# Ledger of designs, part 24: miniprotein binders against q56y42

Target 1, 350 residues: q56y42
Amino acid sequence: CSNNTSNITTFKPLKLPLFWPWQKVKMGPLSVSPMGFGTWAWGNQLLWGYQTSMDDQLQQAFELALENGINLFDTADSYGTGRLNGQSERLLGKFIKESQGLKGKQNEVVVATKFAAYPWRLTSGQFVNACRASLDRLQIDQLGIGQLHWSTASYAPLQELVLWDGLVQMYEKGLVRAVGVSNYGPQQLVKIHDYLKTRGVPLCSAQVQFSLLSMGKEQLEIKSICDELGIRLISYSPLGLGMLTGKYSSSKLPTGPRSLLFRQILPGLEPLLLALSEIAKKRGKTMPQVAINWCICKGTVPIPGIKSVRHVEDNLGALGWKLTNDEQLQLEYAAKESPKSMIQNIFQTR

## First folded at step 13 (miniprotein)

Design s31
Fold by ESMFold2-Fast, scan of step 13:
Structure s31 (fold): chain B 350 residues (1-350), chain A 98 residues (1-98)
Amino acid sequence: as target 1 above (350 residues)
Amino acid sequence: SPEEVLQKLDELFKEIQEALKRGDLEAVRELLLRLWELVYRILEEAREKGNPEAIELILRFFEIFLRLVEAFEYGDMEAFKLLLDELKELAQEIKRAL
């Protein structure tokens, strides 16, 4: 009988979760921070201008992420340019092994690597050997997540079954704690889930391009399937190659080769960039923090690229708060009003 | 015929360059996948016929192609153009080895 029912028409906004780093999310048998980091740039000389002199700064950025409760790091066996092929895995392994912050708890880091569907990986044994090679480069005995980097369904469906058998064997041999896929569309995601289920292997994660610039019908369908099947969506390129940082406009293009692409896309993003800027200003946050927070609000685990200490510092500010439903809708409406979006990976399936 | 398949290879490179000049990135994406699929078919035939010289060149093609895909995804159109030209030259070498 002590009910105060005044203001019964007022919506009470959800205040939790606030995406604190210790508020782990379930990813199959794994417990991961609400945001991880990708290591695509590590060893990439052609596109990022990687030099070994950068390693100390990258290690500092890695330690900063760990100190702030980040435990998910995504890499791939194909990351690294030319002679530095596999360098991303080698650097991540070195940083984990040498980490003062981990102090013997190296197994608390969830390493997710991706195995390329190379045209010469024609047996399940070769794919298991790819996993063993990644473990050697990473200097660890077991991966958190072993992922198939892309589907071969459209050009080599028999190879795909062999690669799926390789994932099963990795799991059964205890080389990976969980298995996942990357660039799988709605139809192929259901097919691999069902295939793995018949073999007693749960599908843990689906990594796909997902951001305010990549929230088309297909991405939303993938997210729906992930929720239905208990799969966690790992969102890559949550900042759209940097287009959502607010650092660039049609009048302020990036220096270097990406300026040509940005010139074509940025003018078509003005409604979205304006909405991001307004919400960021209102919240006392940066535009990247808002864009990443939006991905987390959609129930995904974003993996922005770790390139510098400053980038990690900024991206960490995406945690510890939550966009309201109204702010999320404002961003989504602005994205729909924007005539341009990200181009999908060439291997993104149906 | 084998000659039609090789002609299709040249046509795809031309179509990719024309789509890129128009800024039609969706067309570029679709044509890149078609190029990958066609070269994969050429690899399967080279394996069946036991042509080690062609196989070596085709595997190198795929390595460069994956760098091209990274450049495209990253938006580095200068790297993309450079790598596309490398692939065009390598495709001519593949044709001569078949």
Scores: ipSAE 0.742, ipTM 0.905, lowest interface PAE 1.5, mean pLDDT 89

Design s32
Fold by ESMFold2-Fast, scan of step 13:
Structure s32 (fold): chain B 350 residues (1-350), chain A 98 residues (1-98)
Amino acid sequence: as target 1 above (350 residues)
Amino acid sequence: SPEEVLQKLDELFKEIQEALKRGDLEAVRELLLRLWELVYRILEEAREKGNPEAIELIYRFFEIFLRLVEAFEYGDMEAFKLLLDELKELAQEIKRAL
C-alpha cells in the first residue's frame, strides 16, 4: 500500500477536467483518453537505470495520470530486464490493483499490452497462453487491447498466420476487448485487417513510431490507411527520445550514453526546435506539450513514457487545448526542412 | 550452404560495427534486421536436425538481440556495443554447437 498515493489523491482539490468525457477517442469498442502513457522504462535497469526504490515515484506518476482522466496505459510482455519476465506488466498490474484513485473502478483502465513474436511461439495456443500470462502478471481478467508486437512476414510468414489466429482466439474467448498491431506498415495493415474481418474480429489499433521526427512517407501512408479502415493510430515516441523537449540542443547535449547520438542528430533539428520553441512561448506551453498536442491534432493517440511525476505533470499540459491549422503547418514545414529524423523500428513492415 | 550461412553471419557483425563507426544508423537498422533473419534461418535448420543444444543457444541469442534492439532505439551506444559483443561471442558458441 502507498501512503503517498493516498495523500496526492486527497490533498489535491477536484479541478475541472483537462478534457470532457465526449472528447475521448474511439478505438473499436473502447473509449480512451486523447493521450495515454507507455511503461517501457518500468523494470528496465540496463537502459533507463530502473531500481525498485523508484516504484513509489512511478506509482505517484501513475496516480497523477489517472487523476487527470488518463485511462490508456501501454506495456509489453517483453518490457523489463531479466528473462523476458514481463516486469513492466507486473508493476502496472500492482499499481492498478493498489490504486485508491480508481476506488474499485479498476476495470475503467484500458490496458494495452503487446505480445512479442518470439521465434518459439509457434502455435496459436502458445500465443493465447502468452495473453493469459500477461493477464496473470497484470492481475486483471481482461485486457483492453491485445497487440501483436511485430510482424514476422519477412522471415516467418507461416508463424504470422499462427499469431493472427492467436489474436482471433483471444478475442473470441473474451481475454481481450480489442486487438491491435505494432510496427505494421501499409501493406501488412490491409492484410491483417482483412484476415480478421473475415473472422468477425475488428482490428482496432495500429501502434507505430509517429511524431514531428517521424512523419515520413511511410507514416503518412499508415495514417491514411488507418483512417480509411477505421483503425486508431497509437503514436509511440512522440518526443523522439527527448529530442523535442527543448532540454537539449547542439549547445546543450544530454549527459551519458545518448550524448553521442544526440550530437549527431540535434544539429539537423534546429528549424523544428526553433518552431516548437516559438509556438510554445506564444502559447505559454512547453515544447513537449506542443509536440504531443500535434500528435493529438493529427488524430493519433500518443503514449509518451512514464519516467517521473514531473514528466507526467508536464505531458498532461498537452491536453485541454489545440494547435491551430497554421501552427500545425508551421511545425510540419519546419520538420520537413530539418535534415534529420528518427530511425524506424527494425520490424517496421511494408 | 551451411558454411556460407555461417560466413555471412560473421560478415554481418563486421558490417554492423563498420556502419556504427561511421554513424550510419539507417545501415545499422537494415543490417540488424538481416542478422535477425539469418539467425532465424539457422534456427530452422537446427530444428530440422533436432539439435536441442543449438536451439537453446539460438533462443538465448534472440533474447539478447531484443535487448540490443532496445538499446539501439533508446540511443544507448555503450549498451549497444556491449550487447553486440555478447551476441558475437554467442554466435561463435552457436557455430560450435551446430
Scores: ipSAE 0.813, ipTM 0.922, lowest interface PAE 0.9, mean pLDDT 88

Design s33
Fold by ESMFold2-Fast, scan of step 13:
Structure s33 (fold): chain B 350 residues (1-350), chain A 98 residues (1-98)
Amino acid sequence: as target 1 above (350 residues)
Amino acid sequence: SPEEVLQKLDELFKEIQEALKRGDLEAVRELLLRLWELVYRILEEAREKGNPEAIELIERFFQIFLRLVEAFEYGDMEAFKLLLDELKELAQEIKRAL
């Protein structure tokens, strides 16, 4: 029979999910916040202008994230400028150890580190020792996620098998709660998933560049594979190195190191930046919050960078609400009218 | 031979600079991976021959190369050019040590 349900009611039968500290998403055996934070800028003097005088502000930003229910922090053993001393891991470890908010609950933080596929890491034992070195720098007994930072398939396929065996051993020895990969394309993602499965190890996460500026055919294929295989996609560079902040346009470029990249990319982004701006204004949100929220709406876990307390404050506003399907489609359409414009990692595989 | 290695290295550095000059970032990305692969082959040869001086220089090359990759991904083309020049000088030192 015909149903006419055009009557206006003051009661809403359904409400949008609220991303509070207890609103976690599954990532293999882990329960993580719907957004995490990356620490690439920590110790990076060359590109991010890091100075040790910034440590107090970074620690405050870390504490603010914890207070608001963020429990996922991504780092890497290669992060830090100059010597390969794991400065980002050392800073994160110090902040976790010293955290007053975590007293007795340091294990509630999910630390995801990435192990570089350095050419001198040629045995599974050396790769396991890389994990132990990261644990020492982080001052923890177990990682949430141990990740291979990139695939060697394109230039050293025999090394890759050794590194995969190293990941298996890390899991079997209980050094990591879960195993993941970074910069793996669709073909290699399936191959490592299947390999790990033969060894009784589930593949928990795939970290790739994913944003409104990185919705290429490969990113969409990776997302589809992740959904099919029960792998969580961790989206890095969700703000496109700042291009999605709304501070810049083809007529207003940044000063400094990124200006050349922005001059090439921003002129093509006007439709996307306009759509982000209009939705942000309508929602009472910032453009970065909308861009991050889009990543979450796609079922990914974005890891924007921690640089300051202000950055964390803004990014936290991406939580507690959701874009409608129509708003997501508007953003995706506007992005398709723009070039696929982020510089892809050189180790991103097929 | 060292001369063939030098020719291939010099060719890749020249191609990277030319691609960068025309703003072909995808070509730069592909050429950087080829450079990594070529130097990786050189490292394997140095290990087989037991050449510790060459191995140390090549490991330093890879450390600087990762900084170059970060500069490329961040879009810092000034840092990229400086690091690329540093890698070119290091490649000549590697050639001398082989």
Scores: ipSAE 0.594, ipTM 0.849, lowest interface PAE 2.4, mean pLDDT 85

Design s34
Fold by ESMFold2-Fast, scan of step 13:
Structure s34 (fold): chain B 350 residues (1-350), chain A 98 residues (1-98)
Amino acid sequence: as target 1 above (350 residues)
Amino acid sequence: SPEEVLQKLDELFKEIQEALKRGDLEAVRELLLRLWELVYRILEEAREKGNPEAIELIERFFLIFLRLVEAFEYGDMEAFKLLLDELKELAQEIKRAL
């Protein structure tokens, strides 16, 4: 969605760069940068090898994002090493509080956290308390977006209604400025939208796996429903765990974690990787920048992961320009011709 | 019956290992969801009976399971296999507490 861009190009149709960080997009009552960042790797000792010695570089990466106009940061109460402590939330809160770039403007940062649908969260009060626990870890008084991390509809539909009531109460109590969901399919999006609407609460965001590797029928239907209902789609894994970076090929696999996944999927991505490479060369951009820019062109707000200063530097180059319609079609055609794609999240619903 | 539910649990672990061995990631994804759903049913029964030992073990199972899901999504199959084995051992403890 190009909301708020028509006014700058309507009467002067020059091919001006779009998606500048200051050209905010609407997400319910919020104004967010066209790209945000995810913090899944922060505090993740098992899969990313997180150590506290990395905090200084992560803080530098966070400051670099802020300096370049990024105001949306996504986290979750289940992120980080350990049980329920939300180490990712603690790190994000610390960085916001200590930020030299913000200097008392901490409320300009939109913090989006996700509350896990744990099997023991059986009352709306428990879910509101999960929100309060996240606020405590983040050291803030109000979240930008409070999100339900996944739907329980397929296995515990009665629990889901309770969790929805929790989202309503978070909003009504002013603990969150907006509410959203993650891993919801088109049927469940309509159901929660309508439920929240009866309670006077708008559904502002839907976070799902969405990329050139995750643009199947379900993703396209989710985007269509989001557009129809005025919901902003937040696209997670916009780079497919690094498969779209151009750093790896069927003949050059990563060392360390992910090698088995890459061995199975990457050989089936040659048409897409070739198209990404060609467009990147033509535009003087990197393949990750093209892949992220494609997500923005589809009207989503991608949240690539912050793992290093280098990741932030590269990803920031996805902003300030846009792919042509022909380039978008070329990428989509190449993705369709590729025999492999990403596996959906286990909690992704209809 | 309780025996049928517990047999289903053992079968799911075997099916997950077999699917992983043949590289069928779509099958692993579906089987992981089936495993989550089954253990959720076991938790509901433990709550109805008021079995605090079983409840504690099952809640620990779900926390480890979310790490397993992250390992699967990240493609860290070494971490996945280690966590799957840990969950399989924990499932045996859960059976003893029921």
Scores: ipSAE 0.768, ipTM 0.911, lowest interface PAE 1.4, mean pLDDT 87

Design s35
Fold by ESMFold2-Fast, scan of step 13:
Structure s35 (fold): chain B 350 residues (1-350), chain A 98 residues (1-98)
Amino acid sequence: as target 1 above (350 residues)
Amino acid sequence: SPEEVLQKLDELFKEIQEALKRGDLEAVRELLLRLWELVYRILEEAREKGNPEAIELIERFFYIFLRLVEAFEYGDMEAFKLLLDELKELAQEIKRAL
């Protein structure tokens, strides 16, 4: 078997974080960087073409993020191909364990994982065991945030109560420092907050799709509830699958499978892409940096995906500055003028 | 009835394919959730009857379904179509096992 020869990009350590003097944000008992990173692509052979030969570059990207003050990394026990066996967690755990930059600073890293609401996870004990399995794959003794990946309210409300009890037990046993949820809508978010509060467990985070392509009435209502209840919104897909990068248009589609989706949506995004381009040029920034910065300005913590060292380099430029209120409004009005937006995750609740 | 539930399964696959043809992504999203809910119901019945062959096939369906959801969420419509076809074939196997 022949390996492809790829030069490994070597980055010199930065003496200070690139985005200093930014403020860290509170997330329950945690203090996190204003942007984190998602590891959804790690081990994803189907959608990203993941191969183990990529591990060295992913590890370099991870180290670069750490050296620049990023301390939040999001993963899930369902991430990876095959039978959804937590390959992303295994890679993240390996990188944390082997990190020279973390030696003596292990407790500064906040690992957030998500536990799938699989139809066969029917007891609180099984859900606690899912947490223990994630800890084993990550090779750590305690998670920063343990999250329920989606709600079962619409099809199995009794299962959901069991999963919520599992989150309570994870917290009480000290397996997680904080608990959160993903894909919870406004109504269901209030319900779990109250359920957990009654049991002495604070709900610290709500992870939902949130971007200039996903800032509808529901997202804004979720953000309002988060602000009222002291919950931090973690914004996933802050770049809209790459549509907000400025690399693509209806006449310049990506190569590969996403071209069909982009053909349907990109023609409706012209006002938003123009506004992003104009602000990026004015600020000496890239369109992705502006789109991520917008999420931060709204008080959310975006978690763009790590696919390469260059991706991390670019995303780090989203930090250390802020869009003006007028620039934020310009982007929001342009998004409202755009007739197309992202569809919600199928498990996104009311 | 079990026969009506299985007929509804075939109907949902047809509705998903038609929604996809017309580019109605919001309809596809809602129909995928209905498909998940229906198959969850089928799993509960298989558990109550103690049918391990059906349970194994249905668990496999859910693993493939979650990959289908990921493909849909990330806009990989080629992967989506391939996985939808795989789920349709698996649904026929599930019917035979029930």
Scores: ipSAE 0.742, ipTM 0.902, lowest interface PAE 1.3, mean pLDDT 86

Design s36
Fold by ESMFold2-Fast, scan of step 13:
Structure s36 (fold): chain B 350 residues (1-350), chain A 98 residues (1-98)
Amino acid sequence: as target 1 above (350 residues)
Amino acid sequence: SPEEVLQKLDELFKEIQEALKRGDLEAVRELLLRLWELVYRILEEAREKGNPEAIELIERFFEIFMRLVEAFEYGDMEAFKLLLDELKELAQEIKRAL
């Protein structure tokens, strides 16, 4: 007995999912949850402070995501620092293989990995071998999505054609169910789409920084092109490195090395943070949930990072509801009135 | 000439540090891409001349550069400065091996 004890007989209904099967998002031949998760922090000792002692907590967070219907997990062959290079893929593979929640349905998880456009990956064969190495680390026979991590167009256009041929071969050999790109701008996105189409390969996803803090002309053009060409936009950094959480302000900066960046951006975010706070209060939601839900409402698939059970629990609350059109407009106008935005990835093309 | 390319490398590191000191992150972003492009040209030249020591050093440069890009994206300016200094040191080793 506790302080909340009641004599009322509670009917225990069956557990309802956070979203229904028909709310899953098409991504080429794939059917994915409306939100996925990124695994950038896994193995990142330098920036996130990863330690192997964290693996049990990360596995619990992964299982919580699976339990709540999440089937899209994004990683990369470059994730993990120093001697832990590739550790994100190794951990994801281990967690999928050992998952008690999957119970032999490991193939229902959509693994999206990104292959680095390293200057030494000069043949399509080497790029196919990068895919095979990722499959080995992940301990799976086929990827859901094989992605080119960035375009080489501005400095090595001949290398890019080789990497594109590598993506085609991965698809033709059945190593990936779908192909995608990351950090491609509007012009380059059209070019790869058209190239792959001539080879009989659909371009299924474009991963780009997209959030209420990354709604510049370029992001809007990419989204428009994605909609026109049937490409699904995967939105990375949907919380703007944590600046959209409401935990930080110009008077309440994070401690440590990120304070310089936050000091430059946070003072210019007041209109957006106020709009997020107001909508969150009205909806009984958190500011991160509202920011992620906005990405989903725009037709993108956000991939916030798995860092802890707590973060996954909060981010899952972005599912099962929708912002109204008026709420979306309120957030978008507030974002336009905010004088600061995120800096784009250095490889983000035109 | 090779000497002009190496001089431009030193100039880019100086410009990145100056842009960072004034907090001009857009300038840092643009200069990092220019640095990546320039070092890519240096790698192509090292391959043409068949210089395995230089190739190994330049490949290590790109590995560290990827960590630098991640630090920049994440907003960890302390890690960024540390990695930039490591790249500057490695750039001097590359020049000696060329």
Scores: ipSAE 0.808, ipTM 0.923, lowest interface PAE 1.0, mean pLDDT 89

Design s37
Fold by ESMFold2-Fast, scan of step 13:
Structure s37 (fold): chain B 350 residues (1-350), chain A 98 residues (1-98)
Amino acid sequence: as target 1 above (350 residues)
Amino acid sequence: SPEEVLQKLDELFKEIQEALKRGDLEAVRELLLRLWELVYRILEEAREKGNPEAIELIERFFEIFIRLVEAFEYGDMEAFKLLLDELKELAQEIKRAL
């Protein structure tokens, strides 16, 4: 649904950030669109049913995002199943290379990849080589953001220091423009920030699960620390695996394996889903657009997944407008009233 | 002791299945982390003793485990159960190689 352009009669364009794609947000040395996209599904045969015949449609979805001013794309070296390990990076690299819109301006796209903390990555040199392998798959000379995918602090604290040294070396060698972390809790986030600062490396981003289904005490503490330290929070799973789309209920479950999880969680989300539905109808927006807009209102950069042209088109409608403070509070109270929330990632630290 | 560590491995698989059966996803999450940590300790011991067969099996265990965690996070309980069974079989091979 359309935002009415009749705002010409009360003209305040410079004083209202409406989260247009060209109104970039600062993320360390980078300028990124208020929303990015994740590529987890690309190459995932097990969970998404990926087939190479889907590549043309994924490329079209990528081009649509790019044409509409999206410049942040998140991937990981562990994305892709079996023989397709690393396929997400390979596809993203191919699409960037082949893009007609990026003629000589490949660096306009901010590529954020994540390096897995595999138990066999035991030296800083091996971690730097993981970065070089990602650059090779992506077919680029420099990453926007190189991220540590999870912390080893709880089980291998000495390995974590080695991985942190790897991030420092990536930055110093110019392989990445910025460094970030994923699944870091409040205590570990402060520790890595301070460590990197000692080495002259700023911590740019912290990627964590953050949505109306995942705004517990820990997420609020992480957000507070990010604000204090000048770190940008990248919010993953902003739609809660699709539970916030309004397409599903206890009587209308998704087809396939997720139906068992949805049976357990969806009945406990009714207050939140009703509030999302009411605000969406009032604003002439979809429920996913409202949920994503809420993440942006909180000062995060959400990265919903690219699965189809239709999904990208809908998610782009989350930009160019802003929820009121009262609407944000209504959603937050409804979420607190809901007895169910998302389960934390297994690697989420303290 | 090594025997105590291996016994805990079998117990964790049983506890994960019981937690899953009762729909306690938070308990499953906690138990999966304990399983990861326990197998990491087994890997460290295998490296110290120079056991290449065990190291290869344990590294394969972690590769499958990452797929299991991904299935759990994205709510694919059918894939989760299949991968958990695969890990249980691999754990028995690891025990024999130690």
Scores: ipSAE 0.731, ipTM 0.900, lowest interface PAE 1.5, mean pLDDT 88

Design s38
Fold by ESMFold2-Fast, scan of step 13:
Structure s38 (fold): chain B 350 residues (1-350), chain A 98 residues (1-98)
Amino acid sequence: as target 1 above (350 residues)
Amino acid sequence: SPEEVLQKLDELFKEIQEALKRGDLEAVRELLLRLWELVYRILEEAREKGNPEAIELIERFFEIFLKLVEAFEYGDMEAFKLLLDELKELAQEIKRAL
């Protein structure tokens, strides 16, 4: 198959740093790049069509991100289809271990994984064991961030307290440097922050759907609480499943099943897509770069997905510049004018 | 009663299909959460009664359900429909095991 070392050298990163050290963002005890990457597609056979033959390209994309200063990679113990459950963590661990760019510096990577709130994870010990299993798959001794993937507050509030105790024990045992949560609404975010604070555990991150397509009342309240409590918001789906890339419009839909969702939403996004296109042209940037840059300008850390070398290369162009306040307002007004937005995650709490 | 709980399960699948048919994605989202909550109650009861066959089927249900949620979030409605049909068949097996 392909020589990964040879392939890496043909796609050399920028000689100068893409961002400066003072542009890194504080996330609890961690210092992370202004943008990270998610690995949801890794091992996903059903929705992304993952095959093991793709591993070489994914590794190349990972190395490209590293060479350009990206140090935050998000995964989950539930990522991967069927018998490949956990494959995202296994691939990330393999790429970190084998990295020529990281040789001797594996500890410079901040690995953030998410532990599923499975109905059978009923003891804090089981949740700690989930963390140990993730560490084994990742082949690392300590996570940067151990995250609870979703809240059980709406259907099993007593289970949630057990899962929170699991996060406390992960931290106390030195298995994670910090803890975070995903899909927590403003009320639950305050509750877990206070719970962890009394136990001396740094709650560093709240991961939620946040983009120009997902800046509704709930997202704005979550951002406000994060700012108040010193929590960093990690913005997932910053490109709205690709709707903000400019590759698709009402006249240029993607092929395949995803086009059904795009047919329903894209026609309602015309004001936003026009504003993104105009700013991108004015700046000599791509629409995805503008959309990601907007998330960064709002003080969040976006984690677009690693799908290919080309996507990573494009997304890296979101760094090293900033939208003006006027450009940000133009995008926000256009988004408010747009009649359509993204649907919330089913587990997102109030 | 057990019959009432199982009737609610069938009703939720019908409501999800109707919401999907009319393109009401917000209703689908809410109904999926209600389905998750209901099956969670069924799992709790199966554990209390010590029914290993039902527990195994219900755990499989949750694994497939999470893939259904991924399909919904990704916007792959064909994968969603396929997984929903698989969950409906599995729900019938769960009913028989209870």
Scores: ipSAE 0.764, ipTM 0.910, lowest interface PAE 1.5, mean pLDDT 89

